# Ledger of designs, part 23: VH-VL binders against Vacuolar protein-sorting-associated protein 25 (vps25)

Target 1, 194 residues: Vacuolar protein-sorting-associated protein 25 (vps25), of Dictyostelium discoideum (Social amoeba) (q55gd9)
Amino acid sequence: MSNQVFQFPPYYHKEPFFTIQPILNTRKKQFQMWQDLILQYCRYYKIYELDINESIKSNSVLFNNEKINRKLSREALKSIIDDIIENGFAEWVDKEKEKEKEKDKDNNNNNRVLIMWRKPDEWASLIYKWVADCGLLNTVLTVWEIQNGDDSKKQEFHQLNTTILMKSLKVLEKQSKCQTFSQDENVGVKFFSI
Short names: E, the ipSAE of ESMFold2; O, the ipSAE of OpenDDE; V2, 0.75 times the mean of E and O plus 0.25 times the DockQ between their complexes.

## First folded at step 13 (VH-VL; framework fv_pimurutamab)

Design n4 (from k1 with heavy chain V29F; at its last look DockQ between E and O 0.85; V2 from the best seeds 0.81)
Fold by OpenDDE, look of step 13:
Structure n4 (fold): chain C 194 residues (1-194), chain A 120 residues (1-120), chain B 107 residues (1-107)
Amino acid sequence: as target 1 above (194 residues)
Amino acid sequence: EVQLVESGGGLVQPGGSLRLSCAASGFTFSSNYVHWVRQAPGKGLEWLGVIYRGGSTDYGNEFTSRFTISRDNAKNSLYLQMNSLRAEDTAVYYCAREGYPYDWEAFDIWGQGTMVTVSS
Amino acid sequence: EIVLTQSPATLSLSPGERATLSCRASQSVRSYIHWYQQKPGQAPRLLIKDASNRATGIPARFSGSGSGTDFTLTISSLEPEDFAVYYCQQYNNFPYTFGGGTKVEIK
C-alpha cells in the first residue's frame, strides 16, 4: 500500500459530478469519469471489493466529498456500478459468498461488487509473462505462491483477489497456457511453454 | 451574451502588488467555476488557479504563496491578488470559465486578457 | 505534474494542405485532454473536447484522436484563418497543464 495520500482529480471537487446528469451524453461522460475514479482509487489502495451500503453508510471519501457537501446516493452509486459491470470492470459478488462474510445477509439486493481495474485477460498476460520470465514454465505453482510468494512481491498481481486470479487463470487455460487442478486445500497451476 | 472582461493590469515594480478583476456577464456566475491563466510574451499558456462555487481555491504549486483568487458573486466578479511580483510574472492574464458539466473541465469562455508588466 | 509535449513546435504549410499536430503526455491522461486555438492578439478558443469531440461552432475540418499518452489534432484542409497556435490541455490531474503549443504558419 502506498504511504501516500490518494490525489483526487479536479472534477471530484465539483458539485455536478455528484448529481446524475439528465442529459444522456453528459451522463455518459460522467459515468466514465466515475468509472475511472473508482478504478483508480481501488487500484491505489488495492481494494478488490466494494460494499455499496457500507460505502454510503460510512461516508466513504470516494463517494462523499465533505468539502463541497456532496455525496452520491445509493441509487446513483448502484447505477454507476451497473455501468462499470457492463463495461467489464466489475461484477456482483455471489450471494453465497456474501453469507460467508457475515455482513449484509438480509438484503435481497446485490450490495457487494468485485472491482477489477484490470480485466482478467490483462492479469492473465501479466502472470504468464512473469512465469516465463522466472523460468517457471512447465512447473507447478500454487495459487497461494502466485498471490503471496516472495518472487511475486514486485508484481502488480501480488495479493490479487482469489476470484480475479482464478478468472485470469481460466483465460490462460482457454489459451492452453496453463492447467489448474486441486491440490489438497489449494489450487495448483501448471504453466505450459508455447 | 456570455462574456468575461479582465481589468487592472499595468506596470508595477518588482516586489509590488496588483489586483486583477474579471467581470462576468450573460450567465449565472455563482454556479460556475472560473480560472486564471496567464501567458508570458511569446510563450505558452500557464494555469494559475481555480475558484469553486463555495469560494474554495486550488492553485498551481508555484503560485500558492503569492497569488490569491477570490470572487464576489453579488458583483459577478473574479479577482486575482498578486503579491511580491517578479519580472517573470510579466504576462497577459486571462480569466476563463468552465463549461462544466456540459463541457467537462473545458474552458469554453475566455476574457480578452489584461497585460501585467513587472519592471524596474 | 503531467507534462504535455507538443510537436512540432512550428508547422509551415500552405492553404489546402493537411496539418497533423501531436501532443504527448508524460503519463496517461486517458481522454481528458482538450485542444485550444489561439490567434495572434486574441484569447484562446476551445477547439476539441475530450480528445475527439469538436466544440460548438468548430468546423468539420478539425478533428482529434488519441487516448492515454498520445493525441493528435488534424486539420484536413487548412484555411487561411487556421494559421494560429494550438495548445493541448489535460485535466486528469492537478495541476492543470498545457502543452507548449504548435504554431501553424503559412509557408
Scores: ipSAE 0.873, ipTM 0.954, lowest interface PAE 0.5, mean pLDDT 94
Fold by ESMFold2, look of step 13:
Structure n4 (fold): chain C 194 residues (1-194), chain A 120 residues (1-120), chain B 107 residues (1-107)
Amino acid sequence: as target 1 above (194 residues)
Amino acid sequence: EVQLVESGGGLVQPGGSLRLSCAASGFTFSSNYVHWVRQAPGKGLEWLGVIYRGGSTDYGNEFTSRFTISRDNAKNSLYLQMNSLRAEDTAVYYCAREGYPYDWEAFDIWGQGTMVTVSS
Amino acid sequence: EIVLTQSPATLSLSPGERATLSCRASQSVRSYIHWYQQKPGQAPRLLIKDASNRATGIPARFSGSGSGTDFTLTISSLEPEDFAVYYCQQYNNFPYTFGGGTKVEIK
């Protein structure tokens, strides 16, 4: 219903931003700028995964600036994504297949990337605060209720990616703030007062 | 020697127009981003706008309708057309170059400025 | 539009003293700010890039720090040529904005 769109930063409009820079210190800054842009864009549209091949094939506006006729190559995008993963803000969707990458340079399983524009520990804090504020401590909730229930509809974690949600609950378990348990394909969570 | 030189300033009546020029030398003008920035007497700096390599522009708030930036790569020149001038437009006008690739989004080379006075 | 608020407006000090200049952004600009020095009758000069990196030819007595919304320019021991106006500039969002300046003047 809205015509609001993401407002790109000044450096998106400049051709050198789209070409991997040869000078190391310049490239490090360039990669930081790409990380910030990718995370901001994904946060704005609540995108939790990117498909690298489809982003390039579809000429996604994030990586293709038509006004200046510049886009990232797949190789450049891959390098930027690798840096974001190294910095802890992204990871491959199928992590077990990462161990096989060292043996296969054409590994197709490195195409879908989980984008963590808010880290699991930050999501954990938001979820715990909501549970506490709603008087739900020491009760059992389902993971589905947290993610999709009507009571969470106004919360930023509503419809949160399931992988990120589970990582966030694991953070709380390590802090003794909740315990997850499984029963017949359901996942329940009990949150504790501390 | 890398330099920018502004010209075309002077006294103008309110409601008048003036065209400023910025001559570039010592670098590849066509592959650089050059901006206009102004400074009213005794006041701070205000970004006016930029022209990109393809000729499109972006402007600061309140300048879109009255000011037009253009470039002529054959003459290594940047221009600022100012229309409907007001007393508040009295300032020194600078052109400034971005310092790519080491100084992302920073103004590393400035001209000496040209003074525009809008008064009756 | 991101507002950059510099304080103090005027800093009156003697040569050899330490100057501390503040720039506060109305929202996070990450580390996307630069500092400029402007001496009387001159154009601005790039001083500090990206909050903390000295531009080419800038003496070591100048340093910058900060991230997010709060930034500091420090001159460890003022020299006579350092009495000038200092501006911060952000490039996190359009439009590019400058702070109002801090004038460092001799006490």
Scores: ipSAE 0.716, ipTM 0.881, lowest interface PAE 1.2, mean pLDDT 89
ESMFold2 (binder alone), look of step 13: mean pLDDT 91; pTM 0.931

Design n5 (from k1 with light chain N93S; at its last look DockQ between E and O 0.74; V2 from the best seeds 0.80)
Fold by ESMFold2, look of step 13:
Structure n5 (fold): chain C 194 residues (1-194), chain A 120 residues (1-120), chain B 107 residues (1-107)
Amino acid sequence: as target 1 above (194 residues)
Amino acid sequence: EVQLVESGGGLVQPGGSLRLSCAASGFTVSSNYVHWVRQAPGKGLEWLGVIYRGGSTDYGNEFTSRFTISRDNAKNSLYLQMNSLRAEDTAVYYCAREGYPYDWEAFDIWGQGTMVTVSS
Amino acid sequence: EIVLTQSPATLSLSPGERATLSCRASQSVRSYIHWYQQKPGQAPRLLIKDASNRATGIPARFSGSGSGTDFTLTISSLEPEDFAVYYCQQYNSFPYTFGGGTKVEIK
């Protein structure tokens, strides 16, 4: 079995998982199972954004099981993503950014989705704890140092998506635990003792 | 009436082979996911493997080399071929059906089991 | 593989008493746990699905709770037919695994 690649759960190998179930209680469990799978897969491969149209067109293994000849329809995938967004683990990317990313003839609203297997408040807590543990309170860090610096190499937020990182810093800013400020090409942040 | 009936159990010597059968009635095995599960005397349940609708199989890691699950759609039956049997394989062997899609990954129908005893 | 540890191994009680059975997973299985009841000489019967939902035909005295790694099966008032062995099963990941069982017996 695959100990160096993502291990799919048992229900991925069965046809009913790929067809939106008509009975509400069964569908609610199905959607929870899809949420768990999508979040685990994206966490494993450090995927912070999904392109729905590209995922469907490319027959991404996440949504297309060739061994059983089943794949999610675009409509099914959008329904599942809407549920994940409602639960706070994903959000649509800005429409202006979507226009720049769309290549096909379909004029799609809501095509790129930000995947947050950890919510910004959870990332915020991890970052603040790390800053405190490293003795970096009351000093200025750059966003780059948090994402890419030598001191963060072992942290899960190392190479974190910049959009998610900024959302996480905003959570801390609202808690008076940091203040961000702009520099020429960088964003600086100062973390406070409380 | 939905039923699973196992057969083919008995006494075998260590190193021997045995083929168990599981006959289904009231439903079609090729439209369902049917598993083999065993229970050693006085012990708990142990999953052995599954056959999928398309005929592919998955097994518990310990069983991949010695056990083979197969299906005969015309007879509405599945089989467990067991090779290189050991004393530790002594158990009651069940076949069990999943309750898809109403009961995700749950075994809703079980046979009554067939006893396999491995001793010299 | 995920190990499910059930405790106690044996629970000796009288009819009318409350039974509390524990199942603990070696890693998170979320809510992907089912409970089965097995009487001597019989195959297992599905009892509780997905940690907390009674299967069809299961009396209201049976309830389940828990998520992550710690799960509980409760029988609010034991009836004579409830003296059996109870197993938890996870489907979070392959291979499917069962707990070692809790035997509920007459004191």
Scores: ipSAE 0.773, ipTM 0.906, lowest interface PAE 0.9, mean pLDDT 89
Fold by OpenDDE, look of step 13:
Structure n5 (fold): chain C 194 residues (1-194), chain A 120 residues (1-120), chain B 107 residues (1-107)
Amino acid sequence: as target 1 above (194 residues)
Amino acid sequence: EVQLVESGGGLVQPGGSLRLSCAASGFTVSSNYVHWVRQAPGKGLEWLGVIYRGGSTDYGNEFTSRFTISRDNAKNSLYLQMNSLRAEDTAVYYCAREGYPYDWEAFDIWGQGTMVTVSS
Amino acid sequence: EIVLTQSPATLSLSPGERATLSCRASQSVRSYIHWYQQKPGQAPRLLIKDASNRATGIPARFSGSGSGTDFTLTISSLEPEDFAVYYCQQYNSFPYTFGGGTKVEIK
């Protein structure tokens, strides 16, 4: 992993960027800039999930700039996340699946969000291309092999979030390019030649 | 009227130093982001650096060691201290205001520039 | 740094003609591109913001388009006052960078 530190864009160092702008057009641009920054940051560090409350409590550098003494409020961050969701680059994580891992009681407010710097269809295309390039069409792969296999190490989708991967595979299924099936404790995928 | 006026340009020998001034009117420098940009004769524009509302600065990589941007809030003015000047530093030097946030990262107001000539 | 390449270097046209100027980025800058106009002996003037938005006071004959790495400035019908040098500028990443400029001159 390149010891390179994420370089923030110029607008990250400016105070008004951290205050929701009242003018609609200015705010739209602001939200686009936040979307771009969040997606870039998450892509750089391969972050697939954000917790809004944790991000605020931990003073994440993404949302808290100490140099200019500015930070996003929880409400502001939520509004930005809602916009990102509307644009198809994020999705709320279903609480029911989280109940198995963390007993966090606050039932009512969506707090965790899945971040997708690429849409499922884009991931689907990358995965299918890789399968084809490797000559693995009409063979069966496991989701684990796609995520963690040696052959996929050089691919952007290496270690891709399972939820995102499954969404991407569903896109391929709709295109009749693959079929998923349960295989023991894993999910198998058969890719088809077009 | 919103205006920027550069001054302090002139002839300087290689290795010399020069301090340019940028006086603002119609707006407060300390409440804005103001940049320095230069243009060599017959050449394009080159970004030199910026001073932020809080007074911190960023520079182009090649200028960090020789150039310093500062401001005087009482005079509502910006400065560019240039040291170890070289022939390649010969240019018109502009200060430019950023129209943030209405014009995100756009330089909406420019001074008329001041000419700096570095020659033996 | 992000390199912006403008083409052509010089564009010779007559008044009333359409001018098309290109700006190409070495990597994606999304829509974070501005265009400036500079007349001889004058400071640059902001022309187009964020690839496609005219700045205040800019005539409708000026338009911008593009995203990612390829951007275009179009002057639908050249006026005598439009003969100048045009620069693109990105703010996607430090440092701020400008293109080399396109000179629009009278044929």
Scores: ipSAE 0.872, ipTM 0.954, lowest interface PAE 0.5, mean pLDDT 94
ESMFold2 (binder alone), look of step 13: mean pLDDT 90; pTM 0.909

Design n6 (from k1 with heavy chain D103N; at its last look DockQ between E and O 0.78; V2 from the best seeds 0.81)
Fold by ESMFold2, look of step 13:
Formats: C-alpha cells, sequence, structure tokens
Structure n6 (fold): chain C 194 residues (1-194), chain A 120 residues (1-120), chain B 107 residues (1-107)
C-alpha cells in the first residue's frame, strides 16, 4: 500500500515562514519560497484550484503547521496569492466585486484561485505531441477523451482541470494546430498537421 | 558578539557514549534554529540535526536512533548525546546557527568544533 | 536524499588566477543552494547564498551562478587567503546535504 506523502521543505518547520516578514529582501525570498511550496504541493496532489476560505476553515496542512502552532492569516495568504498571480502561475476564477458594499453583501462567495503549476502553453505542447504520436491528427476528440480516455491514462494531462485544458486548446487554436467546436453536448477538438 | 563554543570531545571506545556541549553567547538559543554538523578527518561536511525554537528536533536519516539533540535554556546551551558510537563517528563536531533574517536556511555562525575519536 | 557532486575535487592554481568550481545536484534544488568556504583548521564560513548572492562581507571577486541542478562558484582573481576548501549545501529538501568539496590549493 501507498505511504507516499508530500515532503515539506525545511523552512516549513520554522515560525518566521508563516509571518509576512518586514525586511523587503527577506520577504521577497519568503514569497518565492511560498510560491514554490504551493506549486509543488499542488503538483504533487494534482490540485488545480484552491478555495481560500475553505483552506482557512479546514486548517489545510499546506497553510497551517500545527506542530509549531503557526498558520498563514487570510491576509497573508491573499498577499502571497497576489504575488503568484503577478508572476503568472495563478489567476482568480471568480473575480472579486470592486465595490466595498458588494463585497459585504456577497460574503458567501468563494475566493477561488486557479493554480497553474504548469502553464497552458506547456500543457498545449504535451497534448499536441501526444495527439501526433498516437496518430490522432485529423481526427475528432472530445475534451473528455483527452482528460479521461483510456488512451491518455499515462499522460501527465490525464484528469487535467477543464478550465486549464480549454486554455491550452486555445493556445493551440491560436497556433492553427487545432480547432474546437460543439459536438452535441460536448466540445470536440480536431488537431491539424502543421 | 555572537559566538558558539563546542566542548566535550575526546577519545571513546566503540559502543560508548559521549555528550557534546555547545554554549551560545550574544543570542538566545531558544529564539533561533541551531544545528549539529560533523566533519570526518579529511572529509566533507555532514548535517546531523536541528533543534527548533519549541524544542522539537529533526535528524539526518542515519542519526535518528543514536543521536539526541537537547537544549538547556537557562544555560543558553545545546547538547548532542551520542550513543552506540562507531569508528565512522570519528569527526570534528560543530554547532551552527541559521542566519535569519538575512540568510534563509544558511549557517552563518559556527563554533570552532570539538574532536571525537572512536577507537579501541 | 539529494546528492551534491562537486568537481573538480582539487584545483591547483596560483594567486591571481581564476577559479571555477562546479556543484551538480541529483535533482532540481531550484536556487536553494549556499556556498561555504573552509580555511585550514577553521569552521566553514558562509560565502554565497541562494546560488548567486554574496553573504555580508564577502569580496566581489566571489560570484555564484546556476539554477536547477548545475551551479558554479567563481573566484575571479585568487588571493592568498582564498586557498581553502569550498562546499555547496542545498536546503530544497530534508535532509540538508553538502557536496564533497573542492580544494583550491597553491600549485
Amino acid sequence: as target 1 above (194 residues)
Amino acid sequence: EVQLVESGGGLVQPGGSLRLSCAASGFTVSSNYVHWVRQAPGKGLEWLGVIYRGGSTDYGNEFTSRFTISRDNAKNSLYLQMNSLRAEDTAVYYCAREGYPYNWEAFDIWGQGTMVTVSS
Amino acid sequence: EIVLTQSPATLSLSPGERATLSCRASQSVRSYIHWYQQKPGQAPRLLIKDASNRATGIPARFSGSGSGTDFTLTISSLEPEDFAVYYCQQYNNFPYTFGGGTKVEIK
């Protein structure tokens, strides 16, 4: 039986890591370390989205180290996420309302973040190579077949998040390497030789 | 002035035990992360373990059963208890402090080391 | 655990010459590499942090570069006090590991 668990880095075990550091250069490194940890953790467990409210409520081990009695505050986590977004490795799924009153009235909504531990253009390249290698050019596949089909079981994009997959297909479509279209109740994709 | 001073090294027979001391001055050990690192004669550095602010410890994979790090806050000192000593434990033993806030996960202050020789 | 392989084991050079030291990791350690200098009879001293940043008080002739698995320490013009052993250390994963060292000695 599997006993594989994510191995946290050394700095996860230390109190200063969980408090936004006042010294700018120390904080820049801290944020880089949090970005790397978040991306590694999400890659390890194939997590493509985080719900900030749920992570805080559930005391997720990613952000809450019980052994040292330290956890990221919601404000610290939001600041770290904003930095990850600025660096191109995450984006908000449900944009926050701009007005303060609407935020108060809409406090039941989620703060959901798409985590791109591999970017859509990199996923696009992997998918296109697989399609070509399997002789599937000029045939029609569904999004479901790419994500969940038996032929993709050994590919890293197997069970890829649908939002990220669609972004990846858009990259290929912009490159004239595929075209998406409606196929009854599904999205179909035809990949082209270039 | 920040210093670490190791002591307690010496000659010991195989199977024996030794307790090394590391006295700190110029900073508080319980507010810092202090490690033990050793170096066999003519060889490289080997990380042994760390004691955290709360007193918990982590060790290199080989050392978890034979070595114990502890701390006496009143004496501002750390200790390395070594049991079931073997010839390959012959080394200079250093204590070292992490360099927070400027040097994440780096050892910025080292003691001068104490020599342990395990031989019949 | 992550193995750090340093090469060459020994560099025999004269003062004023350029030294180039290599550290290769068995898997990516990103930029989570520090370099130490150890002079004969002394404890190690922190030299370069996070692959490329000189520690406080380290002269500009020392520089570091690299990311992922391949790292380089360069001493642009050797001074007499630079003849020492140099170690790389990673903190990407427990346990912390050090390379085997590169000894820079007078030819």
Scores: ipSAE 0.790, ipTM 0.911, lowest interface PAE 0.9, mean pLDDT 89
Fold by OpenDDE, look of step 14:
Structure n6 (fold): chain C 194 residues (1-194), chain A 120 residues (1-120), chain B 107 residues (1-107)
Amino acid sequence: as target 1 above (194 residues)
Amino acid sequence: EVQLVESGGGLVQPGGSLRLSCAASGFTVSSNYVHWVRQAPGKGLEWLGVIYRGGSTDYGNEFTSRFTISRDNAKNSLYLQMNSLRAEDTAVYYCAREGYPYNWEAFDIWGQGTMVTVSS
Amino acid sequence: EIVLTQSPATLSLSPGERATLSCRASQSVRSYIHWYQQKPGQAPRLLIKDASNRATGIPARFSGSGSGTDFTLTISSLEPEDFAVYYCQQYNNFPYTFGGGTKVEIK
């Protein structure tokens, strides 16, 4: 994996970008820029989940620019994330599905967010196309094979987050392009030719 | 009135050096992002570099070794030091301010430019 | 660097005609592109912000559209003062880059 370092856009180096703008239109643009940056960053590093608290505590380079001595506050980041969610590119991770790591017991606030630089329907299309291209229609694949199989290594959805993958498969199911079923400890998927 | 005024242009021999000045009025240079852009005769616009609020700079890849942007806060002025000048550096040189954050990353104020001619 | 290709290089039109200028990026720049107008002997002037937003004081006859890699500047009805060179500029990636410009001239 070429040690390519993510290149931040020019606006990342500007102090006002890290201050929530009071003017609505300016803030709207700012939030769009943050959305684009977050999605781009997450896509580059294949990050599917963000922890807001951890991101702030660890001084993530995404939200903390040491060169200009600016960082997003937790509240600011949360507001940005809320906007991203509203735009359909993120979802809060349900606490119930998170194995209670003991340390975060105290803050009742959802801190983890699922990041989707592609919407489930887009992933669905990519996956289906791949299945078709591989001649695997009317065959059964496991979710694991889609995520981790050798055949999918060159695909963007390789190692796709399980939650996102399942959402994508549901989209295909609604289109009658696949059917999911439980197979032992795994989920099987049968893809259908249209 | 917000204004930028470039100066210091002129005729210089190849291999020579020249320092251009950009004087700002109506706003504080140290509180803004100001760029240098040049335009060769009859050609398009070329970005040279930027000086940030903190005083750090970024340059186009081809200019990092020969050009240096600096500022004097007391004079509210920007400078472009050009070394090892070549014929290809003949151009009108503009300083331009970003209209940040109202005009994100847009150059909303331009000087009138100063002409630099590199010729033997 | 991101290369912006403007077409046509020269557009010859008469006053009152519609002008359509294209700017194509070598890779996606999202909506992070600005348009500038430059008249002879003058500095560039900001015209359109972020692909589609007119800058302050810009007449309604100017409009911008596009996203990703393809952008268009439209002048609905050319006025005599609109004959100039127009440049697109991206800020999605370092370094900042400009298109080669489109000259709108009188036919």
Scores: ipSAE 0.872, ipTM 0.954, lowest interface PAE 0.5, mean pLDDT 94
ESMFold2 (binder alone), look of step 13: mean pLDDT 90; pTM 0.907
OpenDDE, look of step 13: ipSAE 0.870; ipTM 0.953
ESMFold2, look of step 14: ipSAE 0.771; ipTM 0.908
ESMFold2 (binder alone), look of step 14: mean pLDDT 90; pTM 0.913

